# VHH binders against Protein AAR2 homolog: the designs that were tried, part 21

Target 1, 357 residues: Protein AAR2 homolog, of Caenorhabditis elegans (q09305)
Amino acid sequence: MGGALPPEIVDYMYRNGAFLLFLGFPQASEFGIDYKSWKTGEKFMGLKMIPPGVHFVYCSIKSAPRIGFFHNFKAGEILVKKWNTESETFEDEEVPTDQISEKKRQLKNMDSSLAPYPYENYRSWYGLTDFITADTVERIHPILGRITSQAELVSLETEFMENAEKEHKDSHFRNRVDRENPVRTRFTDQHGLPIMKIREGYEIRFQDIPPLTVSQNRVGIEYSDRLYRLLRALGGDWKQLLAEMQIAFVCFLQGQVFEGFEQWKRIIHLMSCCPNSLGSEKELFMSFIRVLFFQLKECPTDFFVDIVSRDNFLTTTLSMLFANVRDSAHAGDDLKKKTAQFKQYLTNQFKWDFNCD
Key: E = the ipSAE of ESMFold2; O = the ipSAE of OpenDDE; V2 = 0.75 times the mean of E and O plus 0.25 times the DockQ between their complexes.

## First folded at step 5 (VHH)

Design k82 (framework vhh_6fv0_2)
Fold by ESMFold2-Fast, scan of step 5:
Structure k82 (fold): chain B 357 residues (1-357), chain A 120 residues (1-120)
Amino acid sequence: as target 1 above (357 residues)
Amino acid sequence: QVQLQESGGGLVQPGGSLRLSCAASGFTFSDYAMYWVRQAPEKGLEWVSTISSDSSYTYYKDSVKGRFTVSRDNAKNTLYLQMNSLKPEDAAQYYCAKGDSWFYDEFDYRGQGTQVTVSS
């Protein structure tokens, strides 16, 4: 269809696609999957013909912040979500295995109420998510089962006190902290404002990667030790780092999640500051460039104008990557050629200058 | 318009080999990177391999590295995939695809595909 997928692939997807029932969701509200979003009609009850694999579903009502979730769909799977109008969130409903046949018959009666998956963008979606697996989703997805565009924040002081109460050590623990470790000075930033963090269970469980600073965004920096530590935390599976980069990007681009944008930038910066790893991790770096290319191709022009271009993050950080690969004694000719082609593509398409003095 | 015609699929036993071919027309074949993509009955679309326009670079899905070899003959406008040590999980409909360049890994699936089955 739109994107020239062969008819036999489309037919296969139709016969083996998954279903999402999204029951009780308000009409005239935003609902989306992957690349496409719509305003729901009165009859909307979900999606049909979802390709097996990972997808990102999201929604919002009355201009409220987006909420969504990742799910790895199996062929023919029926996933059921129910909307709660009072809490403005969705809840999972498990389908017992002995009721699957009955649910499939119900789906036939609901066919006119199920929107088909937007196949015209599936190949682009696959390129954006091809490192993400069911294991990746399980590792990173919030414990409470949803990703929110507006962070659910709590002060460090409030979280500390709530945890102390939960452990039934409230009074003794508070007295100890107040006396020996002043709570206010531990939970305020350099400007005396409360330090905020995402409430437990709401956080996207990204790996801990050091935040960006101007001093860290300089030629000659070497972070291979940080990369090796991160890979060790991921069980030695470098593909999980790229899967995390892909989840972070989708969270930002489709989920409108600021934390996803921050993690995406941290990964790019880390990868751009590891000249000593270019030989030992060559497959990771080759794949990293491919992943980043697909991501930059999918960014809307407004993204570059409003945020990325004003920060100069990509031009500064990728300048370091390009210089490190060019000057490396460790990088092979294949990585050097691919990196040079990527630099040329970005220069031609976005008119970016990577020769920062 | 872009036309891609795959062939060479069939039934083999585990450990067997097949050589897939893709005949291309409607574009300057030698200017474009080419891709192999597959669709298994229980799985989504999977990228398998990429080959640059001049064959200087090849890139493979991790699970097929060492077993599959992509190649091309620009004089014949033909793309090939040599598949050795085939496993049951390699059973799928295989498609060739055109991209903007090997670096893009864009899939322009215009072929009808060729079926690969692996069973004893």
Scores: ipSAE 0.000, ipTM 0.203, lowest interface PAE 11.3, mean pLDDT 79

Design k83 (framework vhh_7n9e_1)
Fold by ESMFold2-Fast, scan of step 5:
Structure k83 (fold): chain B 357 residues (1-357), chain A 120 residues (1-120)
Amino acid sequence: as target 1 above (357 residues)
Amino acid sequence: DVQLVESGGGLVQAGGSLRLSCAASGFTFSDYAMYWGRQAPGKGREWVSGISWSGGSTAYASSVKGRFTISRDNAKNTLYLQMNNLKPEDTALYYCAAGDSWFYDEFDYWGQGTQVTVSS
């Protein structure tokens, strides 16, 4: 039999890998990490041998929407989550520093209940997440510690009333607002329907990227000022923008979160419409092409590409990127060469046409 | 920017010994696990040995276990492979590599290699 890992590597992985205890999770339910999901057995209590770095863990009970979280694991870390069957969600359990040695002793007694990390796809996972850090997760992850595939929505009126009551702002607030019919006059859209938003604490805390608008002169799109504002909001750290692009992509692909898909598209569109910054942000643009290459190369191509191709988004937006880099007086030869190679890769691999108007 | 330069290869008769060196630059050597791999003519790359960032843990392919010893000098940014009781089957281009110790045949950085030829 081929395919067995050498004992030396298994021992190394066991000694230096992280652990996830996922206590009380129901049998025969979906559980996944990164690229792989499976149905849990009766003895399942978590994972062992998790490589240091960022991972995405997700699960689903019966036909319920996926729920998950990002975590940046340190070597030898023990993370504990407890499943709550009534709320159908998980909760954190802290392990005090003075109890870590005791927890490690307990792990030896439950080894048969811990599934090993699926290493066959780890290099591909690393390529999708190498800009994500613990700081990225802390900045973007929902305050309530979980990401759901379906947004938890609340009306603007409900949010306003809840906030007003909690803050004791006005004891007669409801009487006055109700008399004025707030649903129709203050909290409704142009169709008379309630304005909806994501409930506080459930939102993935992505950066605000303004929607696409036609340039002032209607001759070309130039969003370098928007990029510079975004970079300032990120403390000048362009790597955090690419980390956010990677979080958004994983949220869509693995978490089944449509908001992640929208943010991923907004970032690609912004990066494709900044001809005036191609020289000054050379490292960002070179790394952007690398990130996007791995996202398109290593996902399930038939499923993902077909979904994206229906939108025609990538062919239209990347046509703008390729033209902007090709025609730029600011882009150096290395960025032009790398961009041309990426265009050729996409043309050969996916048979996309980037020369159509 | 990152560079790995192997040296110490050569021609040796079966049963002989060689010591390979790998000089690292352009990264913080002491933060990385290091590896030796080899590629014989007409064959794919084969993992030979690995050593942790501190030198506290080592691992060897079954084909070389007991004959080869991996070591490192973090002060000199240098990796070593002491090869004893060499066999004709050890004839290969030997590479050092740095990267994630979770992988055998895929690493972040590769050197150019040093040729080892073992005659019978």
Scores: ipSAE 0.000, ipTM 0.171, lowest interface PAE 14.1, mean pLDDT 78

Design k84 (framework vhh_7pa5_2)
Fold by ESMFold2-Fast, scan of step 5:
Structure k84 (fold): chain B 357 residues (1-357), chain A 122 residues (1-122)
Amino acid sequence: as target 1 above (357 residues)
Amino acid sequence: QVQLVESGGGMVQPGGSLRLSCAASGFTFSDYAMSWVRRAPGKGPEWVSTISGSGDYTSYADSVKGRFTISRDNAKNTLYLQMNSLKPEDTALYYCAKGDSWFYDESEFDYWGQGTQVTVSS
């Protein structure tokens, strides 16, 4: 991963790696895949030698908010995206089956216009995404096929009006709805501000995890029932919970998506409040600690400027996790040892204090 | 006191298989996680795989996942690495290491063995 790859490996990846054609994207604009971004040159038309598996592609023009997508690349796949300058977003371009051979021939003539996948940080990317599968992406990804860093918000009133117009093509329908007294319709909050929601099709389809509050009484906090309910919603596949944690983190870290940060925190808090499931879900908890280790290792120091604060979310929440594992009669020796090592790593690297209430 | 002795390396063609062994002595083998770490010519050490003391938990580097299998026999104090579908990039000196490699840094391993050479050539 570090430095130039041997020619035999380069040939193998060129033959089996995937391609992304990103046609019509403006020069001198931000383009990124996974952990690395750069400014596009005049001849940029996409990427080559993409390893099979899940990757996150993102871009930004000027100072506009990032937009991106997750895609599970198959060996030798050619994915085509076309930039639309008027809408300032990308669109899928379907390649008809009879044109695939022609596209493969064109790729050889375009090789100098395709940037190679940045292998130097692939191990780090793998550590952030190894639970994410094609099923995870299909379940969570927005219906419109893109993730936007700045949520596209719509008022409940505007959404109601738009939906009503689709069902009622009467030119006078809107005038009748507009006659409604706002006091009688609940489109505003307690402060008189419009109630906002993410526009349909733009939402990242995360599992509904209730916000978990730190109890004023820490004795008896036990949310294993909430964990089991969540696992049932995921078809009993605990790996999909960690995959969602990984998608949420990548959305936050690379996509600059606030909702990803909130979902990531909800998952960490839930996992930290389930002492009675440490034995029955031992594989989940061992893997959870590994996932979180790689996530925290890859975070820029500026992300956690308050990590030395006793009121920091991570120090408070992980203190509960560490105490629960340490004091558990159900947790195996492997989980206890791994958790203690993780606590020591965080204490040494970030100077976090887990012994304060 | 602690001794780790690797064996099973050799020369093999791409697509071939090898099974590495590590004989451990000087400590209670079942109490410790064990790892395989490799060092390719001219490169730094790369973590390959870890197995818990009980054998219940395993983890793998992306480059070897689906091709390599780590296992252990606590009655024989022996660690194994079954390597299938070997590629030229797997060419390296393979080390058995006492300890957990999730927090991989060279300093995370208390003891390393002498290594066993694996060469994959066409």
Scores: ipSAE 0.000, ipTM 0.203, lowest interface PAE 13.9, mean pLDDT 77

Design k85 (framework vhh_5c3l_4)
Fold by ESMFold2-Fast, scan of step 5:
Structure k85 (fold): chain B 357 residues (1-357), chain A 119 residues (1-119)
Amino acid sequence: as target 1 above (357 residues)
Amino acid sequence: QVQLQESGGGLVQPGGSLRLSCAASGFTFSDYAMSWVRQAPGKGLEVVSDISSSGDYTTYADSVKGRFTISRDNAKNTLYLQMNSLKPEDTAVYYCARGSWFYDEFDYRGPGTQVTVSS
């Protein structure tokens, strides 16, 4: 476990914590949950004492890219994953409800083969994920049940072959020649390279937010209409926008997923360009600052700041946020105070300059 | 503009062989999947075979699998269909088409070449 926890909490977690069986995973390979990763030993068979709630599990063999998944664990749940050496990924195995008690007895006999959840980091993990719900995971998580640090790309040509092979039926071979607006099949781009797309089922299902452009860093931009459109797409639940921001950040930080970093930046930029919403969406903006504060606070200063500063994104974008809140006729004193405190924290902690245009 | 021109059809006896060719022009042939489609007398169109842009992946209708072989020569902008062990049921007009059943439509086809399997 590493850290000293009260015996009452340890006993509670032993009795009510969840289990992850990760069977057949190679020894001397990276395995991690949330904030902590380690190299697996010969006896490694999974994790014990996982607190209820959302967690991110990830692994890597040799020099391969990280592969992981989000899961919302219930008290006493037993989740089983089996490593497939041929595909170099994991597969799900369901535990029947009537066998749970028997599996729990087996797990007690395998206690020395189960690594305990790293509780010393749980409070920090909770601060990064407190808006994420089971519904958030179901909405965003890839259909095939895994997130990869390097995009699982497939050529249009390879996709054609795989679909033709798996779904070949005589009834699919019928006349289409007389269609008014026929579809073309083109497999290469203007440079003669294969046209690539994320393999079906591997895409992280983030909300469609317009990409960052040079024009989005100009003074006087107002994106409240874009924010309202996004909130409508989320059923009016602004907490799901912050949950998506948290998933994107975890995908980047623990999952090493570049698409997560891009989505995280898009959300921050959108939130920083909505001066007309600062009064009507007060709770959203207050919580947004809290979420971002925890994300920046919990990261190693050298590692995280170096990565973020390469894009010069945070200093430029947050300067717009700070100016918009300061100059707003609609933002309440509580939001203005919280934003000023956040600016002061970032200036002191990271030595960032927010007064340059 | 896009042009597709079939050749190699004719009269053949049951059990015989024919090789169809399709000359393509007006587009970058190596960027597109291609298909052979046929229409028998009094019947609708049937897709008999598809081939990927590289030629590495092919599909066949069950009615022709093991007897027909689709291929392409991207240097010559030409599509081929080798037809072996021909049956009377293979009698049809054969069309070269740009595209694949995979995308549920074809955007261009040639005028067709007649294949008749009879004594």
Scores: ipSAE 0.000, ipTM 0.240, lowest interface PAE 17.1, mean pLDDT 79

Design k86 (framework vhh_7pa5_2)
Fold by ESMFold2-Fast, scan of step 5:
Structure k86 (fold): chain B 357 residues (1-357), chain A 122 residues (1-122)
Amino acid sequence: as target 1 above (357 residues)
Amino acid sequence: QVQLVESGGGMVQPGGSLRLSCAASGFTFSDYAMSWVRRAPGKGPEWVSFISDSGGSTSYADSVKGRFTISRDNAKNTLYLQMNSLKPEDTALYYCAAGDSWFYDESEYDYWGQGTQVTVSS
């Protein structure tokens, strides 16, 4: 590496890159993959030369919220999405294995309509996603195959009726459930307004991590028990925790998804409050620092404008991390050195002060 | 295709000044944070100075703070190091390096130049 791939590897990637056909997508609309987005031209039909591995594709038409998906591309794969103008979303189309060669011949005839993957940003993308695997995507990705920047909400009553009809298949079921005197308090809040929730199948399936605590900067906090419980839920695979942190960050940064930002903060807070596990989970903490470094360097210039103050989440939470590692009897010299260097990097890059508390 | 070419080194007396330049080509210079790293004879690399991609943030090793000034011209794809009040211990081969290495070692930078020699002696 060293920033640029050798020509032989670039040629290999070109020959073995994947394709995304995104058929029927409107002209002059936003389309993006990973780091880059652009306005689509009249003849846009998709992407070519996609490196094998996980990527995030997203799009938006005329002030609509972003909609996107993660996909782990295999070498030479042809993924087909068809845009539906009426529903303002995309649909999947499968390419039968016995038709792949014929489909590749068709792709050569439409080469001028396929945008190449933006390779100049691939190293940065790899740094944001190197723990994400196909298993990570399958575990976390919404069941309906898409991530929306604004929550797809449904009333609790509507969801109940939809599920009840599905279960019974009775054409007159609604007449029995929608009785003269329904139990109204089941579907309305204290103000008589419908109770809303994320529509089934649209939720991003993140691990359940407790929200941030208000007293985290007053006394020592110890969450190693929470970390161990979470790692057990992930089958003992600490790499999946970092993969989830990476998915959450990409959902926030590229997908503009608020829940991704919240999950990202919850993971950072958890990792910053585990002094008793710094020795036993050395590899996890070393890799956590690397993941966070790549994430912070990729944030837009204006990302921290309103949180540059001394009291912002990152300065407060990472001050706890730095103090815990510095003061640990069990962290080991490697982790202490790497953590001190990371603290210095953040001080240099963002002018953050970690010496208070 | 990527090149970082340092220049401006030479021999100077203690208390003298030198200005190093690093001309970058083959990559988008304005997307990279830059550093100066030096290696004295028989010693490992020592990080000297850092500048962010926009030039809005700079930092220095304690040994050079107040004497050296790092700057960049993104329109010219050039990095600079103004070295004042030079001391014999500043004698080293000076490299410009592209990347965000918080570890200050060779394995963490994306691109390195070939280096320019600075000798401070009588």
Scores: ipSAE 0.000, ipTM 0.244, lowest interface PAE 10.5, mean pLDDT 80

## First folded at step 6 (VHH; framework vhh_7yz9_2)

Design m1 (from k53 with G98D D99S S100G; at its last look DockQ between E and O 0.01; V2 from the best seeds 0.00; counts 0 for: pae E 3.6 > 2, off the site)
Fold by ESMFold2, look of step 6:
Structure m1 (fold): chain B 357 residues (1-357), chain A 121 residues (1-121)
Amino acid sequence: as target 1 above (357 residues)
Amino acid sequence: QWQLVESGGGLVQAGGSLRLSCTASGFTFSDYAMGWYRQTAGNEREWVAFISDSGSTYYADSVKGRFTISRDNAKNTVYLQMNSLKPEDTAVYYCAADSGWFYDESEMDYWGQGTPVTVSS
């Protein structure tokens, strides 16, 4: 039941869209996809009519932080998750290929328990996620956990003891703890508190931004070597850099994860400081501007002014981008024109002043 | 109640010149960037030239060096001087205006009705 869409499109998507079954999830809790969430009722069992492509699905019980995941839905796919009350998260359930027809029949019988995908936001969502692929999700998504602001933390001491125990079991004769030569490991910070880190396998696997090398003969701010090393780490696929920028932003905006915001800022800063790349990487920079435009447009205004535009990061960083494009001997007029239009848009929409550059 | 009216199109022989003009009304012309686009049958419109509200000019590679965009804010008019015309320049030419309040690579804020240009070989 597609809301504002024509009935024939609703019919088509009902027959050809994907399904998410979210079984055993408590009523009176938050469940959402992309831009929309619901407070679940007694009969809620999942979603129907999900357009193919990447989506972010999330939930929250009581005042708990959201937990969520990215999934690249195929046409007609049936994805099944079961809520696990003991672990306070959800588990995957495979639907064998030979059982798909019977599962679809069961879905018809439960139609009133499935909420339709909110198509009113689909074009905007596509603009926020169009570079993200299944491979992107697999590369970046935490191995063991889900996307959540509540990081799975462990002390360095606990991690050391767990690793020592595993190594002892596997190679215990040669790896026994030697009391005469104790391992020297610092487990507390300068204030005497345990040093904490994200438990192995629970981190969002964002790509590290390469550091500036001392062998670079720098004249002014020029990070093109860092960009090229990053692109090489991504297999030469510049679309994967923008996909990571998009995942980072969604993690921040919908997943409420601050590390996504930090990665988003790191990518924008890098892209804004590469004047020597503006000719050879035209498609990347044109696409970067479009991705950033959609992200800034879709950010809620109060959240934007309170969080995103603090410390003048965007105005300072984008001033560098605009100056670099304007002054470039390498950039073509297509990029210069689009960048000038984007600068004017930001000036008008947000009253930002880039003329100090 | 805005309007963009193109004129100056027509038939011209290859190697010739043609000057298009576009007169604007219903908005403060000097606040707008202006552009020329062209379209052949069955294809999407393509960008040709752009002039900012402050006078900076930009050209598609296919016309750079042959076409010149200019504006006269006192007459609310933008011009496209087309020199060394080629048969490939045959298209319907559209004037467009950009307020700077929206950003969409496939859309300007205002569009004219178009003026046909035919370049014979």
Scores: ipSAE 0.364, ipTM 0.793, lowest interface PAE 3.6, mean pLDDT 83
Fold by OpenDDE, look of step 6:
Structure m1 (fold): chain B 357 residues (1-357), chain A 121 residues (1-121)
Amino acid sequence: as target 1 above (357 residues)
Amino acid sequence: QWQLVESGGGLVQAGGSLRLSCTASGFTFSDYAMGWYRQTAGNEREWVAFISDSGSTYYADSVKGRFTISRDNAKNTVYLQMNSLKPEDTAVYYCAADSGWFYDESEMDYWGQGTPVTVSS
């Protein structure tokens, strides 16, 4: 029901909403916020009426990889980004506190160049990100402030050399990189290829979740210990785990970041293999089902197909979850009911078969 | 009430030329970017050309070098000069107005009813 917001609400949001200025953003390029993206026009200079909270902004110039960032907007905040044509990235432009009033005045003059936040999608966005907090963003967001679909990869060798140079700034240690013996790549994989790593500062700082082996037959795998370790790492706040799941999903969905998808899968897999925690972490599991349900429900069809087509991960993993909950002596009736409903929904909606009994 | 009225469509032989016009009313024409789209039966509407409020022009690759979009703000009219027409250019051509923030079809503010163009081989 994309109904136009009542004028009163529009006015309120205009007055209390945040602003995002994107100066110098190229025309005919992809620009997106949260659940919606556009091709930019000549007048585009940013967004107005952004509701306070965590948002994900992303862009792509022509066929370039998508780049983006999470930001927790405050009421009335003016965030200014400047596009750098040389680096093909955005830069932060700080607005001094004493200039905010003036900037606000300028914004009024720029109103015709600012697009309104797409409120028709806000409900969906909120549902997809309701556990994400400012702290979550701070914890997970790359230090250099960019989420990129194309990871800036650097060879371990290069990284090592750069670090060595930094450490030895004072010592004339002419890293005689024997340029003549290019072969001494210290860090090669089993195939002799340089080991590549995401450059420091560009890494999305997800929690480390060791890969779990998806064995079709392993009814009875118990990873509760791993879950508890993870929760401890998150300060005992299970909501942060779900927040991370949501961030991972957004990074994948909107950011086109494969690492987001991988982390999302890891979290789901872990959560699906913790039968001993179903009682003690009831709230987490209840919310987990909700989050996952919403993610799958709101996922575009094309995207969903991509998710499902990849190794039947979801069907297998969720089958484990459903079986674990069903057979659990510790799971409450409410969790069992919710899980059963969720199972039924997926069966009806996507024609998935979970009867791997 | 806003209105966009297209004209100039018709039958033309391959290699021929047509000039489409779209006249706007009911809104401040000069503040809007104007675009031409075309649609064939059974296919999705495709973008053809766009002219910004400042006069910057953009063309689809398929029409680049052959079509020219222009506007006359005094007449609230946008034009599409189509030269070297091909049978593949046969479609209903639609005029659209955009606030200029985004050029997505879904974000266009106003649409005309369309004018048919048929290019015979």
Scores: ipSAE 0.386, ipTM 0.686, lowest interface PAE 0.6, mean pLDDT 87
ESMFold2 (binder alone), look of step 6: mean pLDDT 82; pTM 0.828

